# VH-VL binders against AP-3 complex subunit mu (apm3): the designs that were tried, part 20

Target 1, 249 residues: AP-3 complex subunit mu (apm3), of Schizosaccharomyces pombe (o94669r175to423)
Amino acid sequence: TNEFFIHVLERVSAVYQPNGKLAFGTVKSDMECKCQISGMPLLLLSLRPGTKLGNVRFHQSVNLKRWKQHPDQIEFIPPDGKFTLASFQTDFATQKSLPVVVEAKNKLDGRFEVRIRNTGKKSVENLKILITIPQALKSVTVTEGNYIFRASKYTHMEEGILEWSVKKLAWTSPALVLTGFLAPLKKDANSTEESSSYSKLEHLDLQYKLQGSTLHNFKVESLKMLNHPDKKSYKGVKHTIIAQNVSFR
Key: E = the ipSAE of ESMFold2; O = the ipSAE of OpenDDE; V2 = 0.75 times the mean of E and O plus 0.25 times the DockQ between their complexes.

## First folded at step 4 (VH-VL)

Design c7 (from d4 with heavy chain T98R E99D I100L; framework fv_disitamab)
Fold by ESMFold2-Fast, scan of step 4:
Structure c7 (fold): chain C 249 residues (1-249), chain A 122 residues (1-122), chain B 105 residues (1-105)
Amino acid sequence: as target 1 above (249 residues)
Amino acid sequence: EVQLVQSGAEVKKPGATVKISCKVSGYTFTDYYIHWVQQAPGKGLEWMGRINPYSGGTYYNQKFKDKATITADKSTDTAYMELSSLRSEDTAVYFCARDLGYSYGTDAFDIWGQGTLVTVSS
Amino acid sequence: DIQMTQSPSSVSASVGDRVTITCKASQGISSWVAWYQQKPGKAPKLLIYAASSLQSGVPSRFSGSGSGTDFTLTISSLQPEDFATYYCQQYYSLTFGGGTKVEIK
């Protein structure tokens, strides 16, 4: 009867170097709330002391004067149902990282291998790997999931995107492997012997969802009803990472 | 430690065949081409050919295509080069070498065997 | 085949000298040149790849430059262990230069 739910959605943009080092990473977060409290409550949401919310934008019901005086306190009168309480941007918190690790290796004679591992403690959902293919693709084998090749409309070498989809990658799963073969680029058009060359893979993008994890140090400490201090409200806090633009290059 | 170790010196009569081995260790044999290079006494380096150990595919210098046969055995991580119909002009040190690998986009030879001297009897 | 013409065939130099070795390709080869050092009775050792990239473990006194048809290997301050024969090599038809012997003066 008196329930308040908070869902923190973290939309991630990141760029990793070939050595696995994070070159750039930002998180855009939305605090999505659902209010099922009777009457007209005046709520005070308290965050962990020292929490910093970059470029924060609040719902119009938030008392901005209180926020400026106490940057850990969000006072508001919730609308009934679903609403966005706050939107903000942060960098990756210290010792926080995305759980999906990618190893892309260019091998001999147009062979390439893409290996995916989940190093976290939560399952990765709706994983999509977008591999930029720089020339004609000869064949592909995957250990799990589905793939489709989408040729570029503006190509001279049959370039395109190889899209590899996996519904779920559990943290206990063995590495997923994609092996592909590029068609050769002849060094000499008149050659009758093996004198072929191959472009190498230079760019991959990942998309996925991860439930129950966060890339920042945000924590809800308490939720109080200021105009009814004798009432108790149930609060639930859920975290979801949405990796929408994670590049490896 | 990455190493290429070649078989020992050989002395052969004209018309004979010789097979030189190149055993690799310290890396995945199938991930790198193995090349063969000839160096006649007191002369410079001359590329002979290469093999892809994964597929067994070979590519030869036209000068050596009727002289040399390059093979690879994945079970023993060993590349071979066989020279047929030996003549005095084939007297040379033969080197096997690994290139830097496809990932670097280069055909430079970063690791070399110690060389095998083949002498065709005088 | 692409020919690599290496100059000079020999150089007499003293410790501390700057030594320059050149290679000229018979046609354009972009930056696809490697440089090797060979001491008597030993296998060659890779010094430079892709014209200017220093191989791991090679002293910084070695440097490579050039593109197209003209390439240079420079030893900025010659050390006693640098007296050796040096070879360039191109990647298209995998031909080596004739070698340059660096001898003590």
Scores: ipSAE 0.000, ipTM 0.436, lowest interface PAE 14.5, mean pLDDT 83

Design c8 (from d4 with heavy chain T98R E99G I100E T106Y; framework fv_disitamab)
Fold by ESMFold2-Fast, scan of step 4:
Structure c8 (fold): chain C 249 residues (1-249), chain A 122 residues (1-122), chain B 105 residues (1-105)
Amino acid sequence: as target 1 above (249 residues)
Amino acid sequence: EVQLVQSGAEVKKPGATVKISCKVSGYTFTDYYIHWVQQAPGKGLEWMGRINPYSGGTYYNQKFKDKATITADKSTDTAYMELSSLRSEDTAVYFCARGEGYSYGYDAFDIWGQGTLVTVSS
Amino acid sequence: DIQMTQSPSSVSASVGDRVTITCKASQGISSWVAWYQQKPGKAPKLLIYAASSLQSGVPSRFSGSGSGTDFTLTISSLQPEDFATYYCQQYYSLTFGGGTKVEIK
């Protein structure tokens, strides 16, 4: 069939400080296309007026001369099958719109709590919270989802990673909470530290995807086949945000 | 408002013992560590040790472990530091400070006492 | 035992100057550094925590940066009330730097 698919993938890398402040962040976006059009189509993709693609790198088939004269128009001759039409990078600090908020609290009695909330308007999918556990974990309770503790093979402190998985976090859902208790470090003959022997949680990583949303106000207005203007093959644009390198430390 | 208020200046003879208090207000005493910091005249800051007011558990800088004893009284929301066998080298300002609270990771010392000057002289 | 080496030990500056103080850890400490200001006869005051986070109520002319082993405190435009001694501190073994005295030129 004569079909052309566009999928905009925005991969987020960010590091947040303990106070919730963004230390640094970047969004790397790829416009992934799949061409199933017979012949040698000459395509013109028109973006919403005012769309700005910073630090953009185009597929070799793109007419760069036209792009420089009209920054909202991408003229190209696609290869068959899958290819990346454009890649661009944005400083995440200018967006500040990542929808998942995490709050971690440590108590002096070894209790810790990780609270997750979706502040966006779309459901978060396949959410994983990777919590670095610095010593033996006594117990853990979650309000939703599943968890798995993966201990380091040779640790005598029983440190490891607690992986908390939630299939879907709707924007209307109440906050999800994980409550855990660290086992106290064994008191030796020279140590008077007991509950103060508990380590603090210092490192969390988030992984998730968000369908139908974009950190840019990116919109494809039209896709026309300039050498065959009577043919229509455009199937629309799919947007996905992929958070794979989001750290709290 | 959150405050740490320390006891007043002390003048002691060599060999004596001194006990400094640090009374907290404006927050839950058992939710934060209380740290003690020494500052000799004209010198920098040196961490001495801390106490967990919830458990009474303590951890000391090796340099001070035989000199200082840190305690806490939950009924009066007060932490104490006792210095034994005082020498002239112990002349310093001693500060208490709040740390390691609710935030993810280790907290800085966000609230400090005003300091207590201990002078050791014959 | 993590040691914090602070430099310079003193700096003479004028109002309006940009002042930079550095602190080097003997091993990696991520972003777990705080900066304090101490005026004569007073207790230290927290300025920056977690290397770059400005404490509530602290003027925006103060900023912190760095990660791993090298950290910096910057005062973008020195004011009369900023003449003081500044200390860095790491969170793991709670070691302070030697201090930097910012004095009027």
Scores: ipSAE 0.000, ipTM 0.428, lowest interface PAE 13.8, mean pLDDT 81

## First folded at step 5 (VH-VL)

Design a35 (from a19 with heavy chain T105E, light chain P96Y; framework fv_rovalpituzumab; at its last look DockQ between E and O 0.04; V2 from the best seeds 0.00; counts 0 for: pae E 11.2 > 2, placed apart)
Fold by ESMFold2, look of step 5:
Structure a35 (fold): chain C 249 residues (1-249), chain A 122 residues (1-122), chain B 107 residues (1-107)
Amino acid sequence: as target 1 above (249 residues)
Amino acid sequence: QVQLVQSGAEVKKPGASVKVSCKASGYTFTSYGMNWVRQAPGQGLEWMGWISAYSGDTTYADDFKGRVTMTTDTSTSTAYMELRSLRSDDTAVYYCARGDYDILEGYHFDYWGQGTLVTVSS
Amino acid sequence: EIVMTQSPATLSVSPGERATLSCKASQSVSSNVVWYQQKPGQAPRLLIYGASTRATGIPARFSGSGSGTEFTLTISSLQSEDFAVYYCQQYNDWPYTFGQGTKLEIK
């Protein structure tokens, strides 16, 4: 009891072109808090001096005048319980490298392959890969984890989303591979004759959890209590959720 | 440069009151609390109370509750401590001290005023 | 209220020697202890906070330790300017209380 928790949740969105170049990237961050302090504490959160936050949106309790004058300081009176103090964006190009390397390829005869590996130094958790399948799916093989094919409720019944789930990818693990096979495309809607052609897959989405931060130079330097209610302790943690969009080659 | 400059020495009779000022400079006055601490001749330090420069909220030590009033004037960045119904044992040096209470470093009085001698004599 | 008891009341030590000052709390204060130095005619000076963290500009010969009810300030190689009165203070609970001080004297 009588504690204040700060959880910085980072959501990285990165889009890579087929040649491996970064096409687009952002880091959207939420400062999620839990206030277990009684009374009406007036808090001042200070970030590393010189920090600039883009597209920031604050909880209604934040003193915007203070922030405009000192963009690395956030003054607020927290509500009881859970709330989001701030949501902001930073430019991804200046952040740390992402640990999961993804290679997605269209191959001959309706085969496609997705290969993933962890090049970082920490385990990756709750990895989920979503692939839009534009035609009938013949078969899928995975080296680890499980897969589910979810047919579209609102489109052609042969279309759907292939979901590949991996609970944990250790940094020492060998590359994991999904191999899929598309069934040949029919010539037209009223024909029973199959063609030898296949739609090319264009993109996949993946998401995973990484402990720690991807932001360079981001740090909570202090949390001060300006009106001084009787308080005993404060705690903070960080997590990053990565979302990547990868083009098939 | 952070500075706390207090008002000059005072001589008072028993039963009178005294109001000591503490002018702050070199920092954002409303970002810190102000503490008052006294020291009788040849004695140790005694915490009297605390005031928020932002809200005006106060907490007083029990021995002074009912006799002390702490206030601030944010327009002049000045804290005040008024002690009423003075006794001869209130003769002491009175200090203001800036309190810095943060999540990572704890609470401490990092800057002190020069002290104000208040002498209570019949 | 939490009583802070310092010992010894006076410590006589020669320059260059080690001094160890003790501070005991009447109940647990975790690591919520501060040490101050006070020279004659001057305001107190912050030395150590959080029981063990040295304030900016304080020489490395000063160190603090302890948790719970027992705390120690150590000066590993005394300089002539270190002879002063030292106070501990707790900030675990209101009211914030000081010890009665330890006077560090030249032997």
Scores: ipSAE 0.000, ipTM 0.458, lowest interface PAE 11.2, mean pLDDT 82
Fold by OpenDDE, look of step 5:
Structure a35 (fold): chain C 249 residues (1-249), chain A 122 residues (1-122), chain B 107 residues (1-107)
Amino acid sequence: as target 1 above (249 residues)
Amino acid sequence: QVQLVQSGAEVKKPGASVKVSCKASGYTFTSYGMNWVRQAPGQGLEWMGWISAYSGDTTYADDFKGRVTMTTDTSTSTAYMELRSLRSDDTAVYYCARGDYDILEGYHFDYWGQGTLVTVSS
Amino acid sequence: EIVMTQSPATLSVSPGERATLSCKASQSVSSNVVWYQQKPGQAPRLLIYGASTRATGIPARFSGSGSGTEFTLTISSLQSEDFAVYYCQQYNDWPYTFGQGTKLEIK
């Protein structure tokens, strides 16, 4: 069988402001391919005119001369098996919004709440939220998933990272909520015993994988075998978004 | 608003040729491919082929190879499909359909012409 | 060619009820499946692409699922305007092929 598979991996790094606005973000993408075509195919992947690949790196098989003349046409003779056809980077600000929204609320009494919601149309799997805990943690509750607290090795303080893991977040699911209570900061003996002070959560990191969705809006017009237009070939397309280093500050 | 407007109904004799036009508007014509799909009366859909309005590249279904020619005129944003050596079983409504391929979500025909009835009768 | 087989050929369902349409591929087509709706005298209308992505303007009651060889179009609560013929299509391999269609009719 003549088979050609494309797996587009989008790795997202982003920083959000407390108000939810994007401060900075990048998407690094790899077009991983698998060629199972008999013979020595000459392939042409045509992108929609106007499509731009930022900081693109191509596999050595790519005809760069053609690309320079036609930056929407990737001509190449694929090797057998797996290879990366292209790698490129785009500004996250120009991309689609992330499907998972995270909100954090700090209370004056030491209580904090982290809310996550799937705003996309597909379920998100293996979601992890890393919450930097600035002081001693008294208790944690979650509506779904599991949590682990890891104390900091560098501080003699009871500071650490709270990791909240959710196996699946359906797009139909209501928001999931993690509630925690911070212990009051230690005060000197001369201070009012009833006085308590609390730090605020300031940093959350979101990690997850999403299959079958894209942050890019570039389009492919065709994949064609130039030297054997009569040969039947099929393409399998797979897409994965890998959210990593998505921080809410 | 994207629109695909096809030419009018045709009546042909066996052995003749027919050329159906599809005028596109509301989008950048050269940024999309065009597909042709036909439907015999009371039957399902049959893909005939594809043409790139940008490169002019074509791919035809095997059943139509040698009999079909797809072309485009970028100056008029019009796609053409010529079918030769017509026979009675070529009687069908012929559709042009814009093809949009998202490498992540896949290829789909998002806009269709209204169809052109081609009747082949002796 | 890849053969797409739809079932049932005709589905009779009452308004407000759930309709489930099946499409099977003769070989794996990954998620490269599209669903169209066609009403009498009209061109097909895009419903779902990429097996599960709803096209713009398509009501939420329409959903697509599946991968490999098994695909499903679901209409959660049928409306009067939903009675039509539905086609699945694969674009995984040349030639593109359609299912034979499922006629959804009012019970």
Scores: ipSAE 0.017, ipTM 0.577, lowest interface PAE 5.6, mean pLDDT 86
ESMFold2 (binder alone), look of step 5: mean pLDDT 91; pTM 0.917

Design c31 (from c13 with light chain S30D D92E S93D; framework fv_disitamab; at its last look DockQ between E and O 0.54; V2 from the best seeds 0.00; counts 0 for: pae E 4.6 > 2)
Fold by OpenDDE, look of step 5:
Structure c31 (fold): chain C 249 residues (1-249), chain A 122 residues (1-122), chain B 105 residues (1-105)
Amino acid sequence: as target 1 above (249 residues)
Amino acid sequence: EVQLVQSGAEVKKPGATVKISCKVSGYTFTDYYIHWVQQAPGKGLEWMGRINPYSGGTYYNQKFKDKATITADKSTDTAYMELSSLRSEDTAVYFCATEIGYSWGTDAFDIWGQGTLVTVSS
Amino acid sequence: DIQMTQSPSSVSASVGDRVTITCKASQGIDSWVAWYQQKPGKAPKLLIYAASSLQSGVPSRFSGSGSGTDFTLTISSLQPEDFATYYCQQYEDYTFGGGTKVEIK
């Protein structure tokens, strides 16, 4: 069997401001490959013209001389089995927006609400929302999924992290909603005319996977066997986006 | 639909007191702050103060601390602002507003009342 | 109290013009600035919140920018319905700018 598989993994780290604007972000990409080609094939992977691989690290089998001359072509003799052909980094600011949108509200009676929506066209998988809870948590309800609260080790007010897990969020799904109640703060009556009884939610993190999508126009145009042009090489390309550190502050 | 409906225009003499109302509908009254804003004729907007309808706590612009008293009635979903010792300078349109928003609990005034004109004349 | 210095106080412009209004805070306030539009006899209308977030239903020709102390409201192409007075506001103690009247040239 002459088969070569490529799995492009894009790992996203990003920070969003309260206004929803991207503060900063990076995409670390790995080209994970699986070679099932008999013999010693000399392969040429051609990328879309103009593709730039920032801070790229190549597998030792890659002909770096050719790449320097043709930065959209990767020539290599693959090892058998699984290996990482290349790893590279891109600026998230130049990428497409992430599909998961988060909204949050704090109410005066200690209630808070977090809404999450999939604005993309594909389902996200294994969605985890980590919400920083600034004070004691009284109760939580979710429309879907499960939640767990982990108290901080150094908390005076039983602050911690509320983890909300959703196995799958379809793009056709209405917004999912988490509601909670904070316990009232101890009255610090002497500092202001209006006693603030409750802290506000100010931070949450997202983790999820998105299959079959790419944040940038990364495209494999072709895979050729240079030493055996008459032989067919089967190419399978899979794309996965992994949101691992997407923070809203 | 979320609405803030204010009481009608008032005409008062100097030295008098006036109390204007702001009735809330379309959301839970105690969920969000109610703010009051003054606008003198041909002048800009000036924040006067706010009330936490849940706790009853108030916070005032120092300029209006001795002029305005803000209260809330949870039973009627109505906020009030009382202006005492009225002077000609108090002639203005007064707005109530709230910050419902969806931005981590720190939002702008997205819902406004229609305004109440208070005229102070001898 | 945080002061919001808004400029200009008035601007004459024509339909299609780019209009820029600035607001300077006396101290750093991150991005907690809102912009309002007010027409005569009406309540203010929220246009921009958090310095650059467009309020729902507001035309895309409106945009906000800035952080810290310097903030800007921009109308990319002035429309007839945009002739009004605009105000900036900060969220720390809710002070408004002095306002900018956009008038027909």
Scores: ipSAE 0.665, ipTM 0.837, lowest interface PAE 0.7, mean pLDDT 90
Fold by ESMFold2, look of step 5:
Structure c31 (fold): chain C 249 residues (1-249), chain A 122 residues (1-122), chain B 105 residues (1-105)
Amino acid sequence: as target 1 above (249 residues)
Amino acid sequence: EVQLVQSGAEVKKPGATVKISCKVSGYTFTDYYIHWVQQAPGKGLEWMGRINPYSGGTYYNQKFKDKATITADKSTDTAYMELSSLRSEDTAVYFCATEIGYSWGTDAFDIWGQGTLVTVSS
Amino acid sequence: DIQMTQSPSSVSASVGDRVTITCKASQGIDSWVAWYQQKPGKAPKLLIYAASSLQSGVPSRFSGSGSGTDFTLTISSLQPEDFATYYCQQYEDYTFGGGTKVEIK
């Protein structure tokens, strides 16, 4: 009773260079809310000055005239239950670094290795590592988690996506390792040109969740009920970073 | 610690043959290519060729295809480059190098031998 | 054969200056370029790989940029120890640029 919850979700798409530096990225964010305040409350949400909301789209209840005059204030009458108050986006290049670091190597005998580390101060959840496999996959071992290979049905190379799933990567854990072996490509017996029997792996994607962190300098400063200024509603604010399409080259 | 240690300087007469060694330590010899690079006195770097120590397969710069022979010995973790029919223009420092310790999609030479000076004089 | 045209061939600069060295590939090579530093009598040392990735232990005054055909190595504030010759290299068939000698007077 008389509670209002805000969940700020930051969804990241990014491309990282081999040394872990960002080449390109976008952050698409949502303020997802749940209203358990009775009646028809007129709410004023105040944000930290300096917060940048690019390409913002508001819930239909938001007073756009107020926002235009005071961009750090969002005035609205919430519907009952769950709704999205705002959706916005920013350029990722000015944000904090994502905590998951990847090191990957190809070896001449067809072995490849992917090492994943958490350099942050919070656990990473629901980690999925999607590795593009350009030829037949002979075997895989992992130090933690599960894997499944999803073959492409449209190629003769037996290519596909190797999905490595890890439920939790603690910030205190050692690096997690996947080791795989490619089956060699069949060479034409009439070929005289030496070439690798193994294509190099060059691409992987990550997906994961990171609770309690934010890439923006984002903060909800206050939530006030304007038509009942003496009342305080419970304000629960949490932040989740969802890495959706984070690519390493 | 990864190291590539090359054999010492050589002085040869025209027409002779020289064989330069490159001993690898600190990683599994057959995991990565060994490359060879020429640097003539006062000149730039020129890639000569590479060997896959796992398969023994080689790939050469066309300029050096008939001059250089690159081999590898898995039992001693050593790569070799033999230069034949030496001429004065073959006087140079010869480096071995490898491409280990990097993420996918990069083939930069991150570990180099100290270089071997070969001098060809009459 | 992919040619790497490196310029300038030499530069004379003062300590503290910003030095820029360029390398142009004869065809597109994505980001597959390395930069090396070579001091007299020594083996080359890797500075930059994948066009812009700084090798471990290399001072932050070194940076690389570019993609496709045009690549740049920048030394933001030249130090006395930066006297050396610098080379770019592309990975498709391993050709080097002609080198740039940086002299500090």
Scores: ipSAE 0.293, ipTM 0.685, lowest interface PAE 3.4, mean pLDDT 84
ESMFold2 (binder alone), look of step 5: mean pLDDT 91; pTM 0.937
ESMFold2, look of step 7: ipSAE 0.135; ipTM 0.617
ESMFold2 (binder alone), look of step 7: mean pLDDT 91; pTM 0.938
OpenDDE, look of step 7: ipSAE 0.661; ipTM 0.830

